VH-VL binders against ER membrane protein complex subunit 8/9 homolog. Designs and how they scored, part 5

Target 1, 192 residues: ER membrane protein complex subunit 8/9 homolog, of Dictyostelium discoideum (Social amoeba) (q55fm0)
Amino acid sequence: MNNNISITTEALSKAHLHSFKHHASSVNGILLGKADKNSILITDIIPLFHTQTLLPMFEVAMIQIEKYCRDNNIDMVGYYHSNQCIANELEPEPIAKKIADRLNNELNNMCFLMISKIEVNRPSGLVSIDKVGSDWLKNRKTLITIDTTSNSEDINEILKRNLQNIKESQIYDFEEYLSNPTRDWLNKSLVL

## First folded at step 10 (VH-VL; from f4 with heavy chain T30K)

Design i1
Fold by ESMFold2, look of step 10:
Structure i1 (fold): chain C 192 residues (1-192), chain A 122 residues (1-122), chain B 107 residues (1-107)
Amino acid sequence: as target 1 above (192 residues)
Amino acid sequence: QVQLQESGPGLVKPSQTLSLTCTVSGYTFKDYRIHWVRQAPGQGLEWMGLINPSGGSTSYNQKFKDRLTISKDTSKNQVVLTMTNMDPVDTATYYCARAPYIWGEGRYFDYWGHGTLVTVSS
Amino acid sequence: DIVMTQTPLSLPVTPGEPASISCRASQSVSSNLAWYQQKPGQAPRLLIYGASTRATGIPPRFSGSGYGTDFTLTINNIESEDAAYYFCQQYNNWPLTFGEGTKVEIK
């Protein structure tokens, strides 16, 4: 049986808006929250790259995110990826699998999620990618629920409102931070 | 001085639940993960699981996953191991040990508790 | 699980002489290998991590070498206090695993 994966409305919105900001490219980032033996709760995300993931710079980002986690009593719990090519929307790219392997070796207890379309039978728009043997394969049986404890608004309405107000422009990723260090890729003051 | 100290019952009956507490001092709690390792009499060491000091995320040896829960109380500098359905084969000395909480650093244990012997017998 | 095989299992030694303990992994663990000393009734003491880095406070007579699957702990100029059990541990893969140990005894 699968572990239960839950994501807060706030974290889910941020991940989808990161993808929308860079809709012409692949995006990725780190999932934050708490992972236990039977469940993973995602409460925040840290956006990383939207063009090319450079592994040495990924390692630099991880060191900084780990410090953030220690300072804020939160854990890295996984990785998200969104493909540029919609024809293979749910097939993880080789770089995504390599990053997932690297994270799995460090964390052991984590989830790997692909960003997809929000649908009636997939309200979060997320699909779990599970390690099966030596490979990473989609697992449509894993239900990813939206934790509405702090915000019960429908995710479609949140995304519609924020896109109309161009709020995705206020989400910075690590790649943008590298070109301009005044851009807060931890998005500490972001309000969606 | 860095110190880790295990406490709990030395004797448990079969099928009962074991609860052990690791109390730590002399270092910054958030800088290290706490692991549990056990050693059956006259045998080698066996890794059981760990807990992150930050958010309390856990990772377990699959052998124990169904029976083992690790939790923490940061305000008390404590980590608690709970293991259900104890069996005489679980008789061992149980250690807590710390490992660096640094990305890319190894999972090696620079300080260990003194260990507590838990005997499972009726 | 990665199996760690130690040889020899028992090693009689003479003070002042060098001694070596081998640890072999069932698959590559890169340099993610630690060595511990355990005296009777005591917790393990970290000697070496990263295959070759001595832990703080460990005498220079202890050294480690190796990469991948084959690792060696060397104790130069054995002292009587070095009589103990010695274990290797890999931390490349989950779960973490230990060798069965080598008992070092003074002749």
Scores: ipSAE 0.831, ipTM 0.902, lowest interface PAE 0.6, mean pLDDT 90
Fold by OpenDDE, look of step 11:
Structure i1 (fold): chain C 192 residues (1-192), chain A 122 residues (1-122), chain B 107 residues (1-107)
Amino acid sequence: as target 1 above (192 residues)
Amino acid sequence: QVQLQESGPGLVKPSQTLSLTCTVSGYTFKDYRIHWVRQAPGQGLEWMGLINPSGGSTSYNQKFKDRLTISKDTSKNQVVLTMTNMDPVDTATYYCARAPYIWGEGRYFDYWGHGTLVTVSS
Amino acid sequence: DIVMTQTPLSLPVTPGEPASISCRASQSVSSNLAWYQQKPGQAPRLLIYGASTRATGIPPRFSGSGYGTDFTLTINNIESEDAAYYFCQQYNNWPLTFGEGTKVEIK
């Protein structure tokens, strides 16, 4: 498990938008970027589900995401999950742990992040979930840094602007794609 | 035809750093993962780590994590292994091997380099 | 780590006879099991992956079976060229691990 996790403002914004769009539901997705020995840089996300996560559909998504990653010279580096109520920092749902296990079994080097409320001492609003034995446990000591190299704007201002512009309506996840194949769940055209 | 070839010093002194290069050809570099596996004389095979040439992500055997670094040079179709603080116990034939880049698969090795013997001795 | 145990470690075989090598995993590896052939002075060559799928170019006399913890590599009608070490490898869990190897010798 990497101890140094960084996430770009773009990736972080997309993850939060996914959560905002489905604020009454749990959401999850894949983190993209580069994972080194001691660090993970997250530069993008792929949103997956906002209702029930079905493992067979997850597998189908992974196959497509992997191809996308090869085509775009990026790697899957982790999994994100948000509980139905972000205000409640509960343990990951059982299905989230199962998905994390599956992904970890594939990648070996990855991170598991939960979306939570943005706080002064945690400006990303993300909490690291670490694999401990056969379980996944919150590790609040893990520092998650917002990478501002491409955009130095405050994340709260970015999120506020996105909501004002109803950007959450423009993001689609894999589940929505399954219901309507015309939806771009890779969000290639999404500009934040 | 698919080819992998290891290159580097055959002799390293104790405490020195080993650097090996794996040069690949005959296929698209980023479409497959590259692993490093070593074999001590008369012994079995030991997995060391891997790199995804697409994004550059790496994964290591915990046994080697502190000493081992794997990197790539896409322009040269090369993967580089760097291992610090070499010891006589690290004497082995070192292989780079290709693994299919397929979800749910790709953790077996369909092609191997010829291997390069590295002897750690004073 | 998953320990892969091969038996026997040495297997003398008469040409034309079948050879069977066992590989046992310390825990279930599902069907994520590969077999390799390694001749002296050469790199390993992939024989079987997915426990039972022959790699491209591998003769039909090589077959793999098993699931979970017990696996078998069978070489039918052994030929002189089959003298080599054979290794199993699990790729169900990290780190990837190999068996000790079985030396197949031709009598």
Scores: ipSAE 0.906, ipTM 0.948, lowest interface PAE 0.5, mean pLDDT 95

## First folded at step 11 (VH-VL; from i1 with heavy chain D31E)

Design j7
Fold by OpenDDE, last read:
Structure j7 (fold): chain C 192 residues (1-192), chain A 122 residues (1-122), chain B 107 residues (1-107)
Amino acid sequence: as target 1 above (192 residues)
Amino acid sequence: QVQLQESGPGLVKPSQTLSLTCTVSGYTFKEYRIHWVRQAPGQGLEWMGLINPSGGSTSYNQKFKDRLTISKDTSKNQVVLTMTNMDPVDTATYYCARAPYIWGEGRYFDYWGHGTLVTVSS
Amino acid sequence: DIVMTQTPLSLPVTPGEPASISCRASQSVSSNLAWYQQKPGQAPRLLIYGASTRATGIPPRFSGSGYGTDFTLTINNIESEDAAYYFCQQYNNWPLTFGEGTKVEIK
């Protein structure tokens, strides 16, 4: 696995927004960008579920996401997951590991990131989960860099602003799409 | 019709870098993954790595990861293999091959280039 | 890495007779198994994918079977043009791996 992970402010904001919207639930989604030999750049995310991850629906979503990726010249590069409480820094749920395995089997080169608290020493609020043998374990030593090339504003201010405007900037996930097909779960209209 | 064609030097000296180009035609470049597979004389096939032409992501066989780089030129419908520190043991026919890039579908190779023989010798 | 073992490595066959090649995986690869034909001086050609699905343009005399660890390529009514090497390939796990190849010779 690559230990050099970068994420754009936009992608990071979307991930946190998804988690924040469903702060009482676990959430997950797909990370998009480019994965090279020694680095992964995350430039977007696709939110999937916020209640229960259903594997059959996951598969359906992935087919659509792959098409989206091909159409937009971007790749799936990973998986993100947040437990029911962000403050609870537990290990990934079993379902998260299962999804990660499924994705890894398809992508080979990918990252698994847990959404956690934003801290001084972890400004992204993300923790890398590494595959160790047949298991997935937290690796807090993995550096996740926030790519601020597109925005010189302080990342904390950006995140704060985006989260405060959650009512106006609604992010939708695939689960919500299943309930209401009019929902833009790819979040093409979301501008952060 | 789908075409893949490898091109590059047939002879490389030890410790030198190999560069091969795979040119594809007859289909939409980004719709399929491109893999590199080599075959030493009289031996089996060995998977080396792949690239997703759509986003440019790559994946490598760990055996080659330190020496192998795969890249693309979308404007030319080309994939490039670069492998450093070549050794006589790397003498092989090198193939680029197309694989479906559809979720849940297998990473098998439906079309192959003709292959190009690369001999590593002083 | 998943090791793919083919048997036999050499298979002489009389025209009109069937040929069977076995491929065994060191661990389960589900149905993620492909077969290729390679004639001398040529690139491999896809015969079967998904363990049992014939690729486009492949004659019906070629068939694949199996699941998990044991797979079989069957060539019914062998023809002279079928003289070639045949390889199995798993794509269930990374890295992708191939069998050693089986040389089918026409008697």
Scores: ipSAE 0.906, ipTM 0.945, lowest interface PAE 0.5, mean pLDDT 94
Fold by OpenDDE, fold request of step 16:
Structure j7 (fold): chain C 192 residues (1-192), chain A 122 residues (1-122), chain B 107 residues (1-107)
Amino acid sequence: as target 1 above (192 residues)
Amino acid sequence: QVQLQESGPGLVKPSQTLSLTCTVSGYTFKEYRIHWVRQAPGQGLEWMGLINPSGGSTSYNQKFKDRLTISKDTSKNQVVLTMTNMDPVDTATYYCARAPYIWGEGRYFDYWGHGTLVTVSS
Amino acid sequence: DIVMTQTPLSLPVTPGEPASISCRASQSVSSNLAWYQQKPGQAPRLLIYGASTRATGIPPRFSGSGYGTDFTLTINNIESEDAAYYFCQQYNNWPLTFGEGTKVEIK
């Protein structure tokens, strides 16, 4: 596992926005960016599901995401997941671990991040989940750095602004795309 | 036609750093992954690591992770292998190989370089 | 790591006869198994992927079978040009691993 994980404000905002839009449900998606030997930089996310994660549909989504990645010179570098009741800081749901295993089998070098509450000592609101043997366990010691190279604004201010502007209504996941193919689940036009 | 070609020194002294270059042609560089595989004399093939030319991400065999670095130069359609602290045990033919970039597939090698023999000796 | 074991390591064959090479995985690799041919001084050539799918340009006399842990490469009506080393490779788990190789010789 990588010890150095960085995420841009844009990517982080999208992930939290997805979680907020479906705050009563589990949500998940793919992390995009670049993965090196000891570091992962996350520069974008692709939201997938907010109800049940259907494995056949997951596979279909991954084929499309991979094509998108090739076309845009970016790589899949990980998986994010939020359980129901984020406040309970529960371990990853079984389905999350299963998806993580599937992705790890394909990527070999990836990260697994859980969306949680933003805290003073964890301003990203993300927790790293590490593979230990055949299981996935929380590692709260792993620091996830917010990359402010492109935007130095405080993440809390960004999220507050997004909520005030009802930006959650503008983000769509793959599940929503399946119900309405006109939805931009890659969120290419989303400006935060 | 698809071609891969390894280039670099055939002789390296112990403790020195090996640098090999894989030059590819005949296809779109970012559409495939590039792997490094070596074969010691009289031994089997050993996977070392890979790079995704599209985004630049890398993945390594844990055995080599501390010494091995794989990088790319997109403008030249090249992938570079750098391995530090070479030892006589690292004497082998080194290959770069292409793998399809397809979800659920693409971890086999459809084209190989001719290989370059690297001897580590004083 | 998944260990790939080939048998036999040396296989003399008479022209016109079939040749069979076995590859056994230490654990299941599903159908994520490839076969390669390598001649002296040449780059390896992909023969089979997905356990049973012939690569482009590979003659029909080459076939692969198997699933899980046991796989077989079969060369029907072997020709003199088929003299080479053959090796299997699993790509179900990281790290990718190879068999030892089998030397096919023409009698």
Scores: ipSAE 0.917, ipTM 0.952, lowest interface PAE 0.5, mean pLDDT 95
Fold by OpenDDE, look of step 15:
Structure j7 (fold): chain C 192 residues (1-192), chain A 122 residues (1-122), chain B 107 residues (1-107)
Amino acid sequence: as target 1 above (192 residues)
Amino acid sequence: QVQLQESGPGLVKPSQTLSLTCTVSGYTFKEYRIHWVRQAPGQGLEWMGLINPSGGSTSYNQKFKDRLTISKDTSKNQVVLTMTNMDPVDTATYYCARAPYIWGEGRYFDYWGHGTLVTVSS
Amino acid sequence: DIVMTQTPLSLPVTPGEPASISCRASQSVSSNLAWYQQKPGQAPRLLIYGASTRATGIPPRFSGSGYGTDFTLTINNIESEDAAYYFCQQYNNWPLTFGEGTKVEIK
């Protein structure tokens, strides 16, 4: 229900890169930053899956992510999800809602963002998904601000550049880490 | 040993702002969440909110969200509760409590402060 | 909000006898249930978490059971020092909520 969500260009780019890398699949991950009373600042993301999300593996990931967060003085503040076809603004998949519920049960103060098309009136390409009762529904009225404090360059140019360099900038998710433990699914070396 | 201690004014006038400090010791500050729980005289316990000392994220009981702010001072191992527009109904013993900060765990309170009585009266 | 209902609210017990306190949740809280002891003028003390796990330093005479909506705290061989209020607390859903408390008195 937070109407004040901010995301850094770095975090936003990582999320989009993850989605673009696996453009034919649904993708999801964790949003990191700080959540306050009426605002959430997203400063990083942890990509999780690009195929089927298995809850046991999700739980394993969360344990590791939480440790990472404590070690780095950052918090889990939300969940992001992209449907199989980003062009189709579908409702969140059932598994996304389940994951969101699980996260909400742990975090209480969190956001759920879907990766969608970048539009003129929504340059982040993100849509807030709000919990309404026992369901999760899109709320396009929620303002998601791109935090450009660290970069004065036009956000569209940044995103365009980063997306074009997707082949050169490899982002790995937790699923890829499971298949190959040498993969840095925390993407510590990724500079955007 | 693990210790939590609340400190602040025992008396607040109506409409004034309450400020309480929870000082913790005996463990690594960021490894546990700090919660605030209050108990009106002769009544049950009421959860107010929490803070993650790691990133500083907070979560509130909706009942108090508009009036309550929880913050931290890592350098002092302190958590601060600020609540505005105090009313006699807010008279209670206020506790800070530690909860495990582990995925799938926590949200129970393994250590409590001694509590501090706050009376709201003219 | 999940409402936690304790029964009884007052429980007189003879030393050496067992005491049982019930806690009922308005909806399922799985095993995310804790029990606390609070003596007069003191802060609550954690007894049980995860419905049935004793906290460190808690005597074996304290035990918890239950899952879902119905939980029980049992104190075997009650001692005079066990005179206190006992609270259940669910941490399955936000906001966290507590039972009303049960006053255990020694006859």
Scores: ipSAE 0.883, ipTM 0.937, lowest interface PAE 0.5, mean pLDDT 93
Fold by ESMFold2, look of step 15:
Structure j7 (fold): chain C 192 residues (1-192), chain A 122 residues (1-122), chain B 107 residues (1-107)
Amino acid sequence: as target 1 above (192 residues)
Amino acid sequence: QVQLQESGPGLVKPSQTLSLTCTVSGYTFKEYRIHWVRQAPGQGLEWMGLINPSGGSTSYNQKFKDRLTISKDTSKNQVVLTMTNMDPVDTATYYCARAPYIWGEGRYFDYWGHGTLVTVSS
Amino acid sequence: DIVMTQTPLSLPVTPGEPASISCRASQSVSSNLAWYQQKPGQAPRLLIYGASTRATGIPPRFSGSGYGTDFTLTINNIESEDAAYYFCQQYNNWPLTFGEGTKVEIK
């Protein structure tokens, strides 16, 4: 819960674009990377749902993501959620807390992030939701840094460019895969 | 056949760092998490922490978090426990054990190493 | 931490008769409970997981039951080779915790 959290520019862009693609609804997905005792580095995300999260289908997705992780030497490290109407001081929906509990029970070492607006005081646009006792509470003092090692471009410029080119339409989530199995919800060919 | 074997020093002086290696064989390394569990003489078993075989993510019992590091070398089928600032109360038999790395499966240990006794004394 | 309490701590048994060991959790662990056998100088051996599912290669004389906080390992038709330590482990909550063990002896 008190881990230093960092996210690559690429993973951050993908998460925000997933939210933009489905801005009329809540979205969620899984954070991938590596979690150690004092830090979590997020290097990719897997988008899941944008209409309703059906728990049986979530379990199916998790089985497949775990296989992907084993095959690619990467770990599940958390969960992200974006509410239908993004506002300052985002409050996680009950379903998001339920999924976070399920993940925490499996992983023990994870982060739960809400997607929020990018601002000077919140350059990643992410808000950490920490486990405190039996509940999940916003922690605005947890800083989520952007790892610019591989890409130093400003996240605002990346998002503006990709939205202008409608690149968010090329991001598929698990829900879209269920409707059309040719939609690669792992987004292996995505170029942002 | 599935085998786990702990190796390392049997005697460590107070304040020194312990390093134990768990070498595994007979199964696909990435299908199981490796955990460390210890048992002090005459006492019960105590879970210490785990490491994922995929990306190497770790999780620790809060009791040990400040002193314990678990790492892996996939090419050697090895998991390494490093524990700093050893104290005589850390005298115990140290086991590595594997648990399924399958979503929704329990965290029970179907194979254990034979354990290695580590004594911490002057 | 969930405390696991085993009863009895010592259990003399007669070959051919049944025996049972109790394990109680300080709060519900659902069915997330395992049982192990350990003989001196040997690695622990998984007997039961999921409270009642026998592990591969475990004879049918071993059975587990229970849900929530109260669990039982039953050994039917005790054999002399069954003399060992037996302990339970919960995996419902982090950290994982173990019972302190039951010594089963032929007497």
Scores: ipSAE 0.836, ipTM 0.906, lowest interface PAE 0.6, mean pLDDT 90

